# Miniprotein binders against q96jn8r1131to1294, part 26

Target 1, 164 residues: q96jn8r1131to1294
Amino acid sequence: TLEFLENHGKNILLSNGNRTATRVASYNQGIVVINQPLVPQLLVQVRIDFLNRQWTSSLVLGVITCAPERLNFPASACALKRAAWLLRGRGVFHNGLKICEKFGPNLDTCPEGTILGLRLDSSGGLHLHVNGVDQGVAVPDVPQPCHALVDLYGQCEQVTIVNP

## First folded at step 15 (miniprotein)

Design W94
Fold by ESMFold2, look of step 15:
Structure W94 (fold): chain B 164 residues (1-164), chain A 83 residues (1-83)
Amino acid sequence: as target 1 above (164 residues)
Amino acid sequence: SKEEDLFKEAEEFAKLALEMLERGDYMYAAEYYLLAAEEALEAGNPELAFEYARKAIEYAKKNGNEEFLEEAEELLEKIKEEL
């Protein structure tokens, strides 16, 4: 069953059978990773449970292409300079650097209750889903294996893994 | 060369920091300036690294994150040793 890995950011508390992640301090140290790699038939979805509007930016969503179980995560996903493809705001980032200015909706404006999904298509393209609606291919050929990652950054203080 | 690539990456991180400043996001601004400083130092440009580290510290003070501020100040001291 899909769960957040026990290896996670320092400020994360896992609950609900490791399906809920809460950032309990500060604005960062909130990286979590899904325990199974993405495969074409797997849609990983998280619901934004709680936002704190005192912060300016919100969560980051994406994938890492290295084994996450014993990886030493940085404080924030923006510092993942290797093996990372990330969606932040409207941008797409590869290894910390912006490669696309605009893809899909602005993640910083997604309200509580938004369900965000990641899946691979048959060609290895990474798709974002928002409230059940496919936003298209964010990254055309993601190296495999890869794991879904959420950084509970800034506004985003809690997410829960939900079924499609 | 590797040093030229690192220098370009440092400049890209500094550009990202400026974008976040335009939004008023001092948390990301500080984090991107710290990344820029690290890349500039690795590229062999401690003078530029010093400038970026000072900016990381400036914006970190606005965040109230003492752990990050300590990290940024430690990097600044390391950079000073190479000046």
Scores: ipSAE 0.826, ipTM 0.917, lowest interface PAE 0.8, mean pLDDT 93
Fold by OpenDDE base, fold request of step 16:
Order: C-alpha cells, then structure tokens, then sequence
Structure W94 (fold): chain B 164 residues (1-164), chain A 83 residues (1-83)
C-alpha cells in the first residue's frame, strides 16, 4: 500500500495510516516522500485537503532518485540540489534550477479537492495528472528507481494519498 | 571549472530570488538568496556570499521564520570567517 515515509520534514504530522500529511507549523519544512518507487504505469495520486491563504505559493510535486529514507530534508524542495525533478507553479525544475517556464496548470492555484498524480510511461517520461487528466510529459527521461515527493509548502497544509 | 560552475549556479539562484520578489514572494526569495550564498561561498567568493546572505536574512525576518533565520545567521558567521 502507498504511504508516506516516516522520514519527513520537521513540521509534518502523519495520520490515517501515514496516508495523510499535515504541516502543523510555519510555511515550510513540509517535505514528504511516498514509500513505493514509481514504476511504469503506476499512477500515484495525492489530494489537496486544506489550503491556508495566509501564505503564498503552494505544494511542490516531483520525484527524487536518491534513497529517501536517508535524506536530510531541507526546509523546502527548492533546496534539493541533486537527484530531484520538481513541478512548482507552472515550472519544471531540476536540481534547483528552472528547466521549463510553462508546462501545465499552475499548481499554486489548484483548489482544495484537486487530485494530482504522477506516472512514468514506458519510455521513462514523467507525466502529471490533474483530476485524472494526463497533462503530458513534464520530464522526458527520469532515472529509475525514483520516488514521488510532495512539499507541503506555503498555502498547502494537508494532502492525502488517494487510490486511482 | 567547478568553481566557475558554482559561481554560475549562485547567480542563477539569485536570479530566481529576484523573480520571486517581483511577485511579492519573500518566502522563496529568502530561500534562494540563502542557496546563492552557499554556492558563492563554495565557489570561493565570500564577498558575494556575504551580500546574498544579508539579503536572505532581510527577507527571513519579514517571513517570521525563526528557524530559517537562525540558519541564515549561522551561514553569515561562517562567511565572515572567510573574509
């Protein structure tokens, strides 16, 4: 079963069998990683449960290719300078640097209830899904194995892993 | 060289910080300036690192994040040792 790993950001509280992550303090230190690696054709999805409008920006979604159990997580995903591909706003980032300005829908404006998904295709392309709709390939060739990562940043205070 | 690459990366983070400031996002601005400071220091440019770290601290204070502020101040102290 899909769960968030116990190794997570300092401000995260896990619940619901580790399927729900809640950031309980500040606006950062909210990185979580899903336990099972992404394999081709597996769709991993999270639902935005709660947004706090006192902050700016929102969740970051992506993958890491290093061992997640040993990671010393930085305060935010933007500080991951290795083995990281991230979707933030409309941009795509690799190891902290922006590699695409406009990819898909703006993650910063996704409302509560939005279901975001990640899926690898047979060629290693990383797809973003929004409410079940494939938005296309965000990253064309992602190294495997890789793990889905969610940064509960800014407005995003709670997410839950949901089944397709 | 590796130092040249680090320097370029520092500049890229600083550019990202400016982009965040343009939209009023002091949270990411602080974080990117901290990253820029770290890279500049590693690149052997403590003077530039100092300037970036000061900016990180400035916006960290606006964000009210004590833990982040402490981290930035610790980096500043390390940078001062290299000046």
Amino acid sequence: as target 1 above (164 residues)
Amino acid sequence: SKEEDLFKEAEEFAKLALEMLERGDYMYAAEYYLLAAEEALEAGNPELAFEYARKAIEYAKKNGNEEFLEEAEELLEKIKEEL
Scores: ipSAE 0.878, ipTM 0.938, lowest interface PAE 0.6, mean pLDDT 96
Fold by OpenDDE base, look of step 15:
Structure W94 (fold): chain B 164 residues (1-164), chain A 83 residues (1-83)
Amino acid sequence: as target 1 above (164 residues)
Amino acid sequence: SKEEDLFKEAEEFAKLALEMLERGDYMYAAEYYLLAAEEALEAGNPELAFEYARKAIEYAKKNGNEEFLEEAEELLEKIKEEL
């Protein structure tokens, strides 16, 4: 069963069998990691449950290749300077640096109810799914094993893991 | 060199901060300036680190994130020790 790990950002409260993450304070400290590593053909999806429009920006999606159980999470995903590939807005980031300006839909403007997915293909390419639609390869040749990461940042205050 | 790379990273983070400011996002701006300050300090450029840290603090105050503000201020104090 896909769940968020107990090791998470300081402002996160897990519920619903650790399938729902809620950021209960401020706009950051909201990183969560899904327990099972991404393997080829496994589609991991989260639904945006609540947006708080008093803040700017929104959630970050991506993967980490370090051991998530021992990771000391920074305040935000942008501060992950190693072993991290992230999707934010329309950009792709690697270890804190922007490696692509425009990839897919703007994650900052996804409304509540949007279902976002990550999937590795057989070649190690990381795919973004939006409401069931494959947006293509965001990151080619991602090292394995890797774990899906969600940063409940800014507007995004709650997400839930959903089955395909 | 390692220091040169760190310096470049600092500048990249600062650029990202500016991009965030252009969008009116003071949250990420503050965070990127803090990252820039950290990298600049490690690169052996406390003057630049000081500048970035001050900016981080400036925008942190606008965000109302006391924990982050405290972190930025602590970094500023460390930077001052190397000036």
Scores: ipSAE 0.879, ipTM 0.939, lowest interface PAE 0.6, mean pLDDT 96
Fold by ESMFold2, fold request of step 16:
Structure W94 (fold): chain B 164 residues (1-164), chain A 83 residues (1-83)
Amino acid sequence: as target 1 above (164 residues)
Amino acid sequence: SKEEDLFKEAEEFAKLALEMLERGDYMYAAEYYLLAAEEALEAGNPELAFEYARKAIEYAKKNGNEEFLEEAEELLEKIKEEL
């Protein structure tokens, strides 16, 4: 089954059979990774369970293409300068640098209950889904294997892996 | 060259920090200035790295994250060794 890896950010507590991640301190140190690589037609979905609206920015979604089981995660996904493609706000980032100003909805404004999904298409394109609706290709031709990543940053204090 | 590429990346991180400041996001402002400082130091520009690290510390103090502030202050001390 899809679970968050035991290797995660320092401020994360895993529960619910490692399907729920909670950031229990501060605003960072909240990186989690899904335990199986993305394959075409596998839709990885998480629900935003709890937001603390006092913070300005919210969660980051994306993929990493290096082996995640023993990786030393930085405090925040924005500091992943290798092997990372990330969606933050409305922007797309590759290895920490912005490559697209506008893609899909603004993740910083997604309310509690929003279900966010990632999948690869047959060409290796990374798709974002929002509440079951495909938002299109965020990143063409992502190297494989890759793993879905969530950074429970700022507003986002809890997410749960959910079935499609 | 590699140093010119690193310098350019430091400037891009500083631009991101400024964007986050425009939004009032002192968390990301501090994080992006820290990244800019790291890249400037790797590019062989310790004076620029010092400037960026000072800014990272300035905004980190607003965030109440002692662990991040300690990290930024450690980088500043490392940069001073190359000034």
Scores: ipSAE 0.818, ipTM 0.910, lowest interface PAE 0.8, mean pLDDT 93
Fold by OpenDDE base, fold request of step 16:
Structure W94 (fold): chain B 164 residues (1-164), chain A 83 residues (1-83)
Amino acid sequence: as target 1 above (164 residues)
Amino acid sequence: SKEEDLFKEAEEFAKLALEMLERGDYMYAAEYYLLAAEEALEAGNPELAFEYARKAIEYAKKNGNEEFLEEAEELLEKIKEEL
């Protein structure tokens, strides 16, 4: 069963059998990691449950290749300087630096109810799914094993893991 | 060299901070300036680190994030030790 690990950002409260993550304070310290590593053809999806428009930006979605159980989470995913590939806004980031300016839809403007998914293809390409639609390869070659990461940042206050 | 790479990375984070400022995002601006400060310090450029850290503190105050502000101020103190 897919669920968020107990090792998470300071401002996260897990519920619903650890399938729902809620950021209960401030706008950061909201990183969560899904327990099962991404394997080829496994689609992992989260739904944006609640947005708070008093903040700017929104959730970050990506993968990490380090051991998530022992990770000391920074205040935000942008501070992950190793073993991290992230989707933020329309950009793709690797270890904190931008490697692509425009990819897929703008995550900062996804409304509540949007379902975002990550999937590895047979060649190690990381795909973004939006409401069931494959947006293409965001990262062409992701090391395995890797775990899906969600940073409940800014506007995004709650997400829930959903089954495809 | 390693120091040169760190310096370049610091500059990249500072550029990202500016991009965030252009869209009015003071939250990420603060975070990127903090990252820039950390990298600049590690690169052996405490003067540059000092400037970035000050900017991080400025926007941290604007954001009202006391925990982050404390972190930035602690870094500033470490930087001052290298000046």
Scores: ipSAE 0.878, ipTM 0.938, lowest interface PAE 0.6, mean pLDDT 96
Fold by ESMFold2, fold request of step 16:
Structure W94 (fold): chain B 164 residues (1-164), chain A 83 residues (1-83)
Amino acid sequence: as target 1 above (164 residues)
Amino acid sequence: SKEEDLFKEAEEFAKLALEMLERGDYMYAAEYYLLAAEEALEAGNPELAFEYARKAIEYAKKNGNEEFLEEAEELLEKIKEEL
């Protein structure tokens, strides 16, 4: 079953059979990774459970292509300078640098209850889903294997893995 | 060259930091200035790295994240060794 890996940011507490991640301190140190690599028929979805609107920015969603089980994660996903493709706000980032200014909705404004999804298409394109609606290809050719990553950053204090 | 490429990446991180400042996001501003400082130092430009690290510290103080502030101050001390 889909679970968050035991290797995660140090401010994360896992619960609900490792399907729920809560950031219990500060605004960072909240990186979590899904335990299975993405394959074309797999839609990984998380629900935003709790937000704290005191912060300007919210969660980051994306993939990493290096083996995640023993990585030493940085405090924030923006510092992943290799093997990472990330969605933040409306932007798409590769290895820390912005490669697209506007893609999909603004993640910083997604309310509690929003269900965010990631999947690969048959060409290796990374798709974002928002409340069940495919937003299109964010990244056209992601190397495989890759794992879905969530950074419970800023506003976002809890997410839960949900079924499609 | 590799050093020229690293310097261009430092400039891109500094540009991201300014973008975040315009939105009032001091958390990302500090983080992107810290990344810019790291890249500038690796590029062999410790004077520019010092300027970026000082800015990272300035905005980190606004965030209340002591651990990040300590990381930024540690980088600044490392940069001073190469000035």
Scores: ipSAE 0.822, ipTM 0.910, lowest interface PAE 0.8, mean pLDDT 93

Design W98
Fold by OpenDDE base, fold request of step 16:
Structure W98 (fold): chain B 164 residues (1-164), chain A 83 residues (1-83)
Amino acid sequence: as target 1 above (164 residues)
Amino acid sequence: SKEEDLFKEAEEFAKLALEMLERGDYMYAAEYYLLAAEEALEAGNPELAFKYARKAIELAKKSGNEEFLKEAKELLKKIKKEL
């Protein structure tokens, strides 16, 4: 089954069989990684459970191609300098740098209850899904194996892995 | 060279910091300036690192992140040793 790995940001508390991640302090140190690698046609989805409006920005979604079990997580996903492709706000980032200005909906404005998904197509393209709607290819030719990553940043304080 | 690449990355992080400031996001702005400072220091440019670290500290105070503030101040101490 899909679960968050025990190796996670220091402000994260896992619950619900490691399917729910809660950031319990500050606005950062909230990175989690899903245990199973992405394979074609596997749709991995998380639901935004709780937003704290005292903060700015929101969750980051993406993938890493390094071994997640031994990864030393930085305070936020923006500091991942290798093997990382991220979706933040409306931007797409690779190893900390912006590679696309505007893609899909603004993740910073997604309300509670929004279901966000990641899926690899047969060509290695990484797709973003929002409430079941395919937003298209965010990142082409993602190296495999790769693991889905969620950074519970800013407003986003809780997410849960959900079935498609 | 490696130093040139590090310098370029520092500048890119600083640009991202400015973008965050434009939307009033002091949290990410502080983090990006800290990254910029780290890269500038590794690039052998302590003067530039100093400038970025000072900005990170200033913005950390605005964001209210004491842990981050401590980290930024520690980096500043390292930078000052190379000035």
Scores: ipSAE 0.868, ipTM 0.935, lowest interface PAE 0.6, mean pLDDT 96
Fold by OpenDDE base, look of step 15:
Structure W98 (fold): chain B 164 residues (1-164), chain A 83 residues (1-83)
Amino acid sequence: as target 1 above (164 residues)
Amino acid sequence: SKEEDLFKEAEEFAKLALEMLERGDYMYAAEYYLLAAEEALEAGNPELAFKYARKAIELAKKSGNEEFLKEAKELLKKIKKEL
């Protein structure tokens, strides 16, 4: 089953069989990683459960290609400077640098209840899904194995892994 | 060179910080300036690191994140040793 790993940001509290992540303090230190690596055709989805309008920005989605079990997470995903491909706002980032200005919907404006998914295609392309709709390839060739990562940042205070 | 690459990364993070400021996002701006400061310091440019670190601290105060503020101040201390 898909769960968040116990190795996570220090402000995260896991619940619901480790399928729900809640950031319980501040606006950062909220990185979580899903236990099973992304394999082709596996759709991993999370639902935005709660947004705190006190903060700005929102969650970051992406993948890491390093072993997540012992990873020392930075305060936010933007500080992942190796083995990381991230979707933030409408941008795509690789190892901290912006590689695409506009892709898909703006993650910062997704309302509560939005279901966001990641899927690798057979060619290694990383797809973003929004409410079940494939938004296309965000990253064309992602090294494998990789793990889905969610940064509960800013407004996003709770997400839950949901089945496709 | 490695230092040149680090310097370039520092500048890129600073650019990202500025972009976030333009959106009124002091949280990410602070974090990017801190990253910029770290890279600048490693690049052997403590003066630039100092500049970025101060910006990070200023913005951290606005965000109210005490833990981050502490981290930024610690970096500033390291930078000052190289000045």
Scores: ipSAE 0.869, ipTM 0.935, lowest interface PAE 0.6, mean pLDDT 96
Fold by OpenDDE base, fold request of step 16:
Structure W98 (fold): chain B 164 residues (1-164), chain A 83 residues (1-83)
Amino acid sequence: as target 1 above (164 residues)
Amino acid sequence: SKEEDLFKEAEEFAKLALEMLERGDYMYAAEYYLLAAEEALEAGNPELAFKYARKAIELAKKSGNEEFLKEAKELLKKIKKEL
């Protein structure tokens, strides 16, 4: 069963059998990691449950290749300077730095109810899915094992893991 | 060199901060300036680190995040010891 790990950002409260993450304070400290490592053909999906429009920006989605159980999470995913590939807005980031300006839809403007997915293909390419539609390879040749990461940042205050 | 790489990384974070400011995002701008300050300090440039840390603090006050503000001020104290 896919769940969020107990090791998470300090402003996160887990519920629903650890399938729902809620950021209960401020706009950051909201990083969560999914327990099962990504393997080829496994589609991991989260649904945006609630947006607080008093803030700017929204959730960050990506993967980490370090051991998530022992990771000391920074206040936001942008501060992950190693072993991290992230999708934010329309950009792709690696270890904190931008490596692609425009990819797929803008995550900052996804409404509540949007289902976002990550999947590795047989070549190690990381695919983004939006409402069941494959947006293509966001990051080629991602090291394995890796874990899906969600940063509940800014507007995004709650997400839930959903089945494909 | 390692220091040169760190300096370049600091500058990249500062650029990201400016991009965030252009869209009115003081939250990420503050965070990126803090990252820039950290990298500049590690690069052996406390003067530049000081500059970025001050910017981070200024912007952090606008976001109302007291915990982040505290972190930025702590970094500033560390930087001052290297000046």
Scores: ipSAE 0.869, ipTM 0.935, lowest interface PAE 0.6, mean pLDDT 96
Fold by ESMFold2, fold request of step 16:
Structure W98 (fold): chain B 164 residues (1-164), chain A 83 residues (1-83)
Amino acid sequence: as target 1 above (164 residues)
Amino acid sequence: SKEEDLFKEAEEFAKLALEMLERGDYMYAAEYYLLAAEEALEAGNPELAFKYARKAIELAKKSGNEEFLKEAKELLKKIKKEL
């Protein structure tokens, strides 16, 4: 069963059997990680439950390739300088630095109710799904094992793991 | 060299900070300037690090995030020792 790990950002409250993450303060300290590594047959999906449009940017979605259980997370995913491949806005980032200017839709404009998915293809390519629609390969060759990560940043105050 | 690589990364973080500032995202702009400051200091350029750290503090005051401000001010103290 997919759950968010108990090791998470300090402003996160887990609920609903650790399937729902809520950022209860500020704009950051909202990193959560899915408890199982991605494998080709696994589609990890989260629904955006609540947004606060007072902030400019929204959630970050991606993967980390180091063991997440005892990792000391930074305040924000943008400061992950190792073992991280992240989608923010329309950009793709590796270890904090932008490697692709535009991929898929702008995550900063996704409304409440949007279902975002991550999966690996058979070649190790990381795919983004939006409301059931595959957006293609964001990162062509992600090292394995890797875990899905969400940073409930800015606008994004709650997400819930949902079944495909 | 390693110092040249760190300096380039500092410039890349500063460019990201400017991008976020242009979008009006002062929180990300502050965070990217702090990352730029850290990289510039590690690259042996404390004057550039000082410039970036001051910018991070200025932008972060708009957030009310006292934990971030504390971290940024501690980095600024460390940088001043190297000036």
Scores: ipSAE 0.817, ipTM 0.914, lowest interface PAE 0.8, mean pLDDT 92
Fold by ESMFold2, look of step 15:
Structure W98 (fold): chain B 164 residues (1-164), chain A 83 residues (1-83)
Amino acid sequence: as target 1 above (164 residues)
Amino acid sequence: SKEEDLFKEAEEFAKLALEMLERGDYMYAAEYYLLAAEEALEAGNPELAFKYARKAIELAKKSGNEEFLKEAKELLKKIKKEL
């Protein structure tokens, strides 16, 4: 069963059998990682459960390509300067730097109830799914193994892992 | 060289900080300026790093994130040693 790793941001409280992550303070320190690497045929999905409109930006979604169990996470995913491919707003980022200005929907506008998914295709391409709809290849050749990452940043205060 | 690459990365983080500032996201703007400062310092440009770190501190005060503000001030102290 997919779960969030016990190694997570300092402001995260895990619940629901480690399938739900809640940011319980501030606006950052909310990085969580899924406990199993992505493989072809595995769709990792999270539902946005709770948003706080006080904040301007929302969650970050992506993958890390190094072992996550002992990684010392920065306060925010934007500071992951190695082994990271991230989706924020409409941008795609590699190791903190923007590599694509416009991919998929704007994550900062996704409402509560949105289900966001990540999977690899047979070529190692990283796909974003939104409410079951494949948005295409965000990153064409992600090194494996990689793990799905969510940063419960700003607006996003709670997400839950859901089955495909 | 590594120094040239780090300098270019510092400039890219500063551009991201400006984008977030334009959106009114002072928290991301501060975080990106701190990253820019770190990269500039590693690139051997402590004067540029100082400029970016001061911007990160100014914006961090608006966010109310005291842990981040402490981190940014510690970086500024480190930068001053290399000026």
Scores: ipSAE 0.817, ipTM 0.915, lowest interface PAE 0.8, mean pLDDT 92
Fold by ESMFold2, fold request of step 16:
Structure W98 (fold): chain B 164 residues (1-164), chain A 83 residues (1-83)
Amino acid sequence: as target 1 above (164 residues)
Amino acid sequence: SKEEDLFKEAEEFAKLALEMLERGDYMYAAEYYLLAAEEALEAGNPELAFKYARKAIELAKKSGNEEFLKEAKELLKKIKKEL
């Protein structure tokens, strides 16, 4: 079963059999990683459970291609300058730098209850799903193995892994 | 050159910082200025790194994130050695 890895940001509390992550302090230090690598046709989905609208930006969703079990995570995913492809707001970022201005919906405006998904297609393309709807290819050729990553940043204080 | 590439990355992080400022996101703006400062220092431009690090510190004071502020001040100290 899919779970958040015990190696996570220092402000994260795991619960619900490690399927729920809560950021319990500040606005960052909230990186979590899914324990299984993405494989074609595996859809990893998280539900946004709780938002605090005092912050301007919200969660980051994406993948890392380095081994996550012992990685020393930065405070925020924006500082991942290697082995990372991230979706933030409407932008796509590779190793911290923007490579696409506009892809999919604005993650900063997703309400509580939104279900966000990541999936590799058979060609290694990374797809975003929003409430069950495939948004297309965000990144065309992601190196494997890779793991899904969520940064419970700013507004986003809790997410839960859900089944498709 | 590698230095020119790092300088360009520093400029891109600074542009991201300005985008976040325009949105009123002072936390991201501070984080991007700190990344810009780190890249500028590695590129051998400590004067530019100093400017970016001061911006990061200024914005971090507004956000109240003391751990980030400590990190940014440590970077500024390192930059001053290279001026």
Scores: ipSAE 0.826, ipTM 0.919, lowest interface PAE 0.8, mean pLDDT 93

